# Designs tried in a protein design chat: VH-VL binders against UPF0111 protein PH0637. Part 36

Target 1, 226 residues: UPF0111 protein PH0637, of Pyrococcus horikoshii (o58371)
Amino acid sequence: MIKMQVWKKLFAKSPFKPLIRHAEVVVQTVETLEKALDSWARGDYENMKEYAKKVDDLEDIADKIKSELRDSITSKLLMPVQRTDILEYLHMQDKIADAAEDTAKWLLIKRNLDSIPNDIKDIILKMGKESIKAAKLVYEAIKQLDNVLESGFAEKEIKKEYKIIKQIEEVESKIDGLDSKLMEIVFTSELDWKDGLYILNIARTLSNISDKAKDTAERIRVLMNK
Below, E stands for the ipSAE of ESMFold2; O stands for the ipSAE of OpenDDE; V2 stands for 0.75 times the mean of E and O plus 0.25 times the DockQ between their complexes.

## First folded at step 11 (VH-VL; framework fv_amivantamab_arm2)

Design v6 (from u4 with heavy chain V107Y; at its last look DockQ between E and O 0.85; V2 from the best seeds 0.00; counts 0 for: pae E 3.1 > 2)
Fold by ESMFold2, look of step 11:
Structure v6 (fold): chain C 226 residues (1-226), chain A 122 residues (1-122), chain B 107 residues (1-107)
Amino acid sequence: as target 1 above (226 residues)
Amino acid sequence: QVQLVQSGAEVKKPGASVKVSCETSGYTFTDYGISWVRQAPGHGLEWMGWISAYNGRTNYAQKLQGRVTMTTDTSTSTAYMELRSLRSDDTAVYYCARTSYLPGDWYRFDYWGQGTLVTVSS
Amino acid sequence: DIQMTQSPSSVSASVGDRVTITCRASQSISSYLAWFQHKPGKAPKLLIYKASTLESGVPSRFSGSGSGTDFTLTISSLQPEDFATYYCQQYNTYPYTFGQGTRLEIK
């Protein structure tokens, strides 16, 4: 269809430009999730619900772009880039949006947060901020990979890429620490078991955002090591 | 410049009700909540509950559940606390306090009204 | 309900003295503790929040410390205007309970 022709033409210019376009939507998805989390923590269920709906809509757009890219991609678009490498990257990057939607769905489950202690809410908000930072760094990483390609794999551009990848790994490590702290609080508190499950599932979906960001960064290493 | 100004002292008979007002200024009313705290003569401070000025959510102390109603009027930036079925031990100074929604500062009481003495006697 | 227990119930001290008031929570409240000063006929005044953060405009002779269940308010050099009753309050979990108060009397 006409969209497939547009994607094929973009792939011809650079194997990474369509991935950058997908990443833009992923960033919008996680930025919208941040607004949902802020509204959630303040007890503003109606605004949180509106942002959660927007997260769902943006995830649908990201998924549609992924499908269109799969249909338009051919093997060996450029000699250093294989179809399977692009598809593996795209899969991981799309999972970032999926995890953001999962978080939004869990936020909708509970309307009244009075039973949730403030220290737990603060940890969830911190995890959210760090997860969104990781996703934004993925966008910067794929843009920098395009610069690496344009430079003919110049050493200085490769060094910039590795710095971004390292930042993603550091953020994921910080989230691991926050997740461990949250787990301890939940299991040592007088929290009702349903609230405990609710909080830990939100934390898991937030951790998945950063995990997929890290996985996407590892795919950049593969794409760059040719 | 944040200010909370409460209504004047009241004298009530047992069984009556009282409605104390708390008019706010110097900040965006709907960004915060209002907590109510009372102090009976010779006693310490007792938290009564709070209300969100944004969406009207309330949480009341269990001791007062069923007898207290907290409301807000966004158009006048005013919070209200109504206590019904008054008893002699409800004689106290009633305070309103602004409740913070700042990250890390959830529900801290940074600005207080001057207090309203409610005396329950016949 | 989280019970907040203050010690001592009252203190008699002189201007210039160092005064320490403790507050114990019946379960962990992390750092979600505030200290208030209350003088007769006036509204309570927030001194310290989040256990150790000094509220703007509060003299630096006031300080707070602690986390979990055990907290301390310290007045490093007592001034005449510090005569008051002091309350701790937890605000981690509903209901946001106060301690019973510590009355600071000038000898």
Scores: ipSAE 0.417, ipTM 0.761, lowest interface PAE 3.1, mean pLDDT 88
Fold by OpenDDE, look of step 11:
Structure v6 (fold): chain C 226 residues (1-226), chain A 122 residues (1-122), chain B 107 residues (1-107)
Amino acid sequence: as target 1 above (226 residues)
Amino acid sequence: QVQLVQSGAEVKKPGASVKVSCETSGYTFTDYGISWVRQAPGHGLEWMGWISAYNGRTNYAQKLQGRVTMTTDTSTSTAYMELRSLRSDDTAVYYCARTSYLPGDWYRFDYWGQGTLVTVSS
Amino acid sequence: DIQMTQSPSSVSASVGDRVTITCRASQSISSYLAWFQHKPGKAPKLLIYKASTLESGVPSRFSGSGSGTDFTLTISSLQPEDFATYYCQQYNTYPYTFGQGTRLEIK
């Protein structure tokens, strides 16, 4: 009940402030995943496990925030935007953290890292870095959306928002390219099927982070057009 | 400046063990690893293995498995390579090399010791 | 294991000559290839890493190119101090492996 009151106070200032808070946790989740990936690549399994656990914890926090926001958001609070649109946005934004958690789960699977070529490791790390960019851009996008609303949908502010959205799309495209490259390397390599499957699933879940970021950006478009 | 200084030449009998040291300076020891490479007379360079000074993780060449042990002493920033059950074909100059441990720069051997001659003779 | 094959095994050249050494990997190593210079009684010296990146302090007359399986080391204008044995090395997949070496001698 206390938490709901806090959210209501934030909503009173701006309907997007609580969403920004959620986005912050999502960014932290993905940043923590990057640390896990770095540890993973270095063969530091102990720290990797710790970071993976933190990713899980942060995802849980994100879920909790999402749940609280769903309960606190009323049509009366959202004068300029539809409740259903906000919830859809929140859902997609939360899926970014979910994807990060999925990646962390795969990292916890014990494999001999020495059997994984360095070029593959590097691609995975690059994908991780780009995924962080995607999450951060989503954070910037929702903050900018708040500016758009506060400005009364000023053209200048709208243009800034579309630039951020475009950047998200570019990052997603870049990750897709890395994923394709990785697949080619994996299938042309002498990796056993277990290692191949392992790497491909890490890549898949990492790629899903940017996919969900792109989806989130699309939800922002919807919010801007109404 | 980065320096790797190895122990002196060794003469051993077949079946004996040798332990070569590699003292490092000029950089943070635990931020890198150490690789060992040897060259037998009339032959090329051969990678023996490496050790992470960060967490002690090792990877040895398969042909040396069971006979080689690489260790580090962080307090002295020194790496050690022990080779057991020596045989004549182990006669070689042994090198230690600083090994990078960073993404995109994996396992670059950028600095080398001066080498240690190990002679195995009956 | 990845086999690294250098060509030629030996080459005679004169000061000022352009020298090219090739290295072929038995399988793709992407760009994880290094070139070393080795002189008798000295430690090997890193020249190129990541197939084409010049190590700090190495003269610009040295250059590397290639990706995948085929790589090349080029010395644009041979200097007296360049006569040595050169090795390529892959560090993409364990065990790391060297080429058999190319001996560059004075003509």
Scores: ipSAE 0.867, ipTM 0.941, lowest interface PAE 0.5, mean pLDDT 93
ESMFold2 (binder alone), look of step 11: mean pLDDT 91; pTM 0.909

Design v7 (from u4 with heavy chain S100T L102V; at its last look DockQ between E and O 0.79; V2 from the best seeds 0.00; counts 0 for: pae E 2.1 > 2)
Fold by OpenDDE, look of step 11:
Structure v7 (fold): chain C 226 residues (1-226), chain A 122 residues (1-122), chain B 107 residues (1-107)
Amino acid sequence: as target 1 above (226 residues)
Amino acid sequence: QVQLVQSGAEVKKPGASVKVSCETSGYTFTDYGISWVRQAPGHGLEWMGWISAYNGRTNYAQKLQGRVTMTTDTSTSTAYMELRSLRSDDTAVYYCARTTYVPGDWVRFDYWGQGTLVTVSS
Amino acid sequence: DIQMTQSPSSVSASVGDRVTITCRASQSISSYLAWFQHKPGKAPKLLIYKASTLESGVPSRFSGSGSGTDFTLTISSLQPEDFATYYCQQYNTYPYTFGQGTRLEIK
């Protein structure tokens, strides 16, 4: 109940302040995943497990925040944007953390990575790094959206927002390219089907991080439309 | 400066075991690994395996599985390679090499020991 | 296992010559290839890693190129100290494997 009051106060100031807080946790989730991936690539299974668990914990925190925010947004709150649009944004933003959690789960499936070529591991790590960029850009986007609102939708601020959105799209495109490259390598390699499946699923869940980031950016576009 | 100093030459009988040491200095031992490579007379270089000085993780060449054991002693910054059930074709110069393991660059052998001749003869 | 095949097995050259050694992998190893110089009675010396990156302290006359399956080591102007055996090595997939070596001899 106390938390609900806090969220309401934040919403009264700006509908985006609570979303920014949620975005911060999402970024932490993805950053923690990167640490897990690094440990994974190095064969440090113990630390990998620890980081993977942390990813799970952070995702839970994100979910909790999302739930609290949903409950805090009422028709009584004066918002410059529609409640439905805010909730849809929040949902997509939360999916970024979900995707990171999914990736972490797959990292826990196989301990022996010696059968995985280094070039494949390298691509996975690159995908991880780009995924962090996507999450951070979403964080910047929602902060900038707050600026757009505070400025009364000044054209200059709107242009900055669209620039960030474009950057998110570019990162997503880059990850898609890496994913395609990875698929080609996997299917042309001598990997057994288990290793192939393992790697492809890691890549799939990683790619989903940037996909959801892009989706989140689309929701921001909706929020900017009066 | 980085240095790897190996133990002296060994002469062994078939069926015996040999343990070669590789004492390292000039860098943080646990930040790297140690690889072992050998060269038999008239042959090229052959990778035997490597060990991480960080967590003790190993990977051995399949042909040596069951006969080779690589270990490290962090207190002395020394790596060891034991080869058991020696046979004549194990006669070779054995090298230890610092193994740099960095994501993106992965594994490379940038510094080497001077080599240890192991002769297996009846 | 990935087989590494070097060509030629031996080459005779003179000081000042341009020398090229080729290494072919049985499957793609991306850029995870290293070149080593080995002289009798000495430890192997790392020359190039990641196919084209020159190791610190190695003369600039050494260069590497290639990706995937085909790689090349080039010595632009051969020096007296360069006569040795050269090995390529892949470190993309376990077990790591070396080429059979190329012996560079004085003509």
Scores: ipSAE 0.869, ipTM 0.942, lowest interface PAE 0.5, mean pLDDT 93
Fold by ESMFold2, look of step 11:
Structure v7 (fold): chain C 226 residues (1-226), chain A 122 residues (1-122), chain B 107 residues (1-107)
Amino acid sequence: as target 1 above (226 residues)
Amino acid sequence: QVQLVQSGAEVKKPGASVKVSCETSGYTFTDYGISWVRQAPGHGLEWMGWISAYNGRTNYAQKLQGRVTMTTDTSTSTAYMELRSLRSDDTAVYYCARTTYVPGDWVRFDYWGQGTLVTVSS
Amino acid sequence: DIQMTQSPSSVSASVGDRVTITCRASQSISSYLAWFQHKPGKAPKLLIYKASTLESGVPSRFSGSGSGTDFTLTISSLQPEDFATYYCQQYNTYPYTFGQGTRLEIK
């Protein structure tokens, strides 16, 4: 009840402000994942486990906010944008947190990383760094969309939005390149097959963070058609 | 400045054990690892193993499995290497070296102890 | 374990000569290769890490190259103080094995 009134007040200020609040939790989720990855690479399983648990808690919070927002939205509150467009954006943005949780779950599976070569650990850490960058850019993109609305869709503000969207696409392309390099190393190395599967699944979940960030950026283009 | 100071030379009989210390200063001990490397007279360098000063995790060369134990004491910023069941071919200079991590280049043995001669003779 | 094979096992050269030492890994180590200089009675000294990055304080006449399985250390103009044994070491996969060494003897 009280949360309904908070969300109603935010929607009254802008149809995008509730999405910004959700994005803040998504950023916290991926930032916590980065700490889990750092601990993982150092072989510090206990700190990695602690951060992975926090990733799960933050994803639960993001999912709860998503549910509350869906319950709070009516067509009468969102006259400047369609309700469906808001809900589709929210869905894609929430999937970023889901992908981060998937990564955290995979990190927990292997306690001893001595069999994992340093070149592979480095690529995974680089992919993780890029995944947090992608989520931060999504946060900047939804904040800038609010600026576009407030300016009455001024050309200058729209150009800023497209620059952020392009940056998200560049990060997604960089992660795809890292993923391809990692696949080559795994398939041409002397890794135990379970280690290979483990590493490739971590890479897949990290790549999914950037894929969902890109999908979210595509939804921003739709929201700008006002 | 970063400094690694090892314990003095040892003379041991076959079958005994030796414990070499490596006292560190000039940096945060628990942020790094310590590797142990030895050189027998007339031979090359041989990596023996590594210990994390952060959490005590070790990795030993297979040749030495079961005979070597590496430990740390964070209160004195000191690493230890114990080699058991000594043989004459364990006669060597034993070095400790600090291991640092930097993204993209990982392990650097950037600072070394002065070396400890261990002689195994009857 | 990854075998590291150095060539040549020794070399005799004069001051001013260009000297090249090679190191081959039994499987790919990407660029995770270090070079050390070791003089009798002293601790080994790190020269090069990540195959080609010069350690701080190392003279610029030293350079490293290579990736994958084949690596080289080059001394562009040999100096009297370069008399030593040189070792490569891989640090991609445990155990972090050394090559057998290359003795550089000054004529």
Scores: ipSAE 0.519, ipTM 0.798, lowest interface PAE 2.1, mean pLDDT 88
ESMFold2 (binder alone), look of step 11: mean pLDDT 91; pTM 0.913

## First folded at step 12 (VH-VL; framework fv_amivantamab_arm2)

Design w1 (from u4 with heavy chain R57Y N59K; at its last look DockQ between E and O 0.84; V2 from the best seeds 0.00; counts 0 for: pae E 2.4 > 2)
Fold by ESMFold2, look of step 12:
Structure w1 (fold): chain C 226 residues (1-226), chain A 122 residues (1-122), chain B 107 residues (1-107)
Amino acid sequence: as target 1 above (226 residues)
Amino acid sequence: QVQLVQSGAEVKKPGASVKVSCETSGYTFTDYGISWVRQAPGHGLEWMGWISAYNGYTKYAQKLQGRVTMTTDTSTSTAYMELRSLRSDDTAVYYCARTSYLPGDWVRFDYWGQGTLVTVSS
Amino acid sequence: DIQMTQSPSSVSASVGDRVTITCRASQSISSYLAWFQHKPGKAPKLLIYKASTLESGVPSRFSGSGSGTDFTLTISSLQPEDFATYYCQQYNTYPYTFGQGTRLEIK
């Protein structure tokens, strides 16, 4: 079929090009989540719901691409990169989209947000912005890894790769700080405990996006070392 | 520059309604909300509610729920506040103010209308 | 509803004086507090938002501080044009509420 032919041709060009194609859909997923979060914070449930549905659809597309890539992969097409390293990278990168869908599902639970204070909404949106930034940096990282390969592992291109990976780590650290601040506010506020649980679960799914982005960045280190 | 221009003073009888307009200029109307704040003689400022110019979402002070309606007309960049079943204690200066409902700028009443005096008397 | 309590209710001061006005919230509002100046016959004017950020075009003699429940507005050297009523307002939790006002009068 047309899709399997396309994937096999991409693997023949570079072991990383199919991963870049998957990452494009992951970026679309997290960008759509950002729109859902913005609508959520404004109290615009109907637009948030529309974006949440699109996040679900895009996650399904990312999962389907992962399955097609797994079925199309052969060890010969990926030399000198090991097949298992490509598959582990693909698994982690796809988990970013899964985590974005989890966030979207939690946003849908509460229709009226008037009981949620603005300081809490601000921290959630900061966490969302940083998590989405981490996912976009993963996309830049896999693109840069393809440049590293094409250059024959030139030191200049390797340095660019490590700079991107360092940015992902810095973003993950910032989210840890925001998560701690949010827990303090929730536990010391007059917030109803059901609203507190709702907020903390949203925060957890946003943290998971950045955790998966960091895990994916660690897999880029593996792929860069052959 | 950003400007909010309100309709003129009104004198009403108890039981009537009043509709105050707030025409905006100098910014993208649908990027913000409009809050309404009033001040009765001898009293401080009282927040009445707000409306999003983006999607028409409203939030009213509980005290006024059922008597107040806020609307917008995006084609004229104008917000409206209607207060029904007027009482003598509704005599006040009514202000519109630009407000944000976005993170970092949630409620920043940075530009205000000149005020509209509504007097309720027989 | 979050009650906002200002102190004092009025202040009598001379040009050049340093004046502080306090505002206390009935529960934490983090830093989601604004200060307004209101003169008779004019619209309220935003001075400070987010507890300590000076609005553009406001003289630097105005400053704000505090977080949580306790906030202050300070005028470092009072000018003739500063005689007005000052309001704090929380914007963390609906409904957004104002303090009762502090009237600053010339001695």
Scores: ipSAE 0.464, ipTM 0.768, lowest interface PAE 2.4, mean pLDDT 88
Fold by OpenDDE, look of step 12:
Structure w1 (fold): chain C 226 residues (1-226), chain A 122 residues (1-122), chain B 107 residues (1-107)
Amino acid sequence: as target 1 above (226 residues)
Amino acid sequence: QVQLVQSGAEVKKPGASVKVSCETSGYTFTDYGISWVRQAPGHGLEWMGWISAYNGYTKYAQKLQGRVTMTTDTSTSTAYMELRSLRSDDTAVYYCARTSYLPGDWVRFDYWGQGTLVTVSS
Amino acid sequence: DIQMTQSPSSVSASVGDRVTITCRASQSISSYLAWFQHKPGKAPKLLIYKASTLESGVPSRFSGSGSGTDFTLTISSLQPEDFATYYCQQYNTYPYTFGQGTRLEIK
């Protein structure tokens, strides 16, 4: 963990550098979830469980960082960005890790996936891949935002940022499509209510990763317009 | 080149057990699974189950539960299928097949063994 | 269990003919359907997987189509080596099940 004084020093340099550090942990969280999903799909419960635990641990670290950052941002800090805007962004970014954790928790509920059809498993895996992609794009977006600031809001850098934001939105749209497809399959299948509930909640939490990524992107828009 | 070579024909009495081997080569054994399919005389193909050489996961046809055991030996890249309490209706040609066990490529039987005839007669 | 029903059970055709075999699943299997060719004394051969993807090395005269519950295998121009029994197989839900087979005979 980084000491409070270190966070203050970073904020003095840039309001976004500490957020980038938090984003790094968020990315690690979702990357670990990807490993969990892979094990999940393979029916390797033991490895899945281990990765799920790591997701939980990383989410805790993200939460701690968030807390420390909130405490380090005081009215005494002279920043080009409003404190409230930074905190709102941080909150949305942290929710990405929360969603990953929620997904991991659901993965642990069922040990045997024999009753889950392969088409459903594949859709879940696709949703997972896209959701993780969204989280990684958020990491790129916040880094680019720092570049925008350092460049004095150069038009070229702003354009790059908007490109990343658009990519996030596209990924979110893709996930929405997959989610709709999954719902249709689940409700037209012969899955029992337990399996249906299990799958739908995995999908819901995975989708939430991209939803929060999109929300985070919106916060970036706000920051660029101020 | 991918090859699956099965053990020779077997003749068994009712109540006995048979163990068929499937030696594989030409690919990374642990990246795939092995499915077993049989065909009784005058009948179609019947899926018996499969085993993952990756993690040892097995899934058997319900009708064979308790009588069938599938195993793998990674050191020899060989899969085994044991069928116990043999009955006359177990007389069939038994096939092993390489089976993908990767997400997106579920259970594709792309390479097959030559088959093993198992005859159960009193 | 998912029942796979092929039609017809047997078909007589001549070299050069277009042959169509259908397979119906008792419930949706999405696109997780495979087609196999089986000749006496030989191992089954994978022709099509994922309903419409041609396996490597399989002649282009073979094609598959369909999704959900209804699937079709088509041989555009029958060759002498194509006379065999054909099976559809679903691999979406356990237990994996085969159709009863379609015997393609020489007219």
Scores: ipSAE 0.858, ipTM 0.936, lowest interface PAE 0.5, mean pLDDT 94
ESMFold2 (binder alone), look of step 12: mean pLDDT 91; pTM 0.918

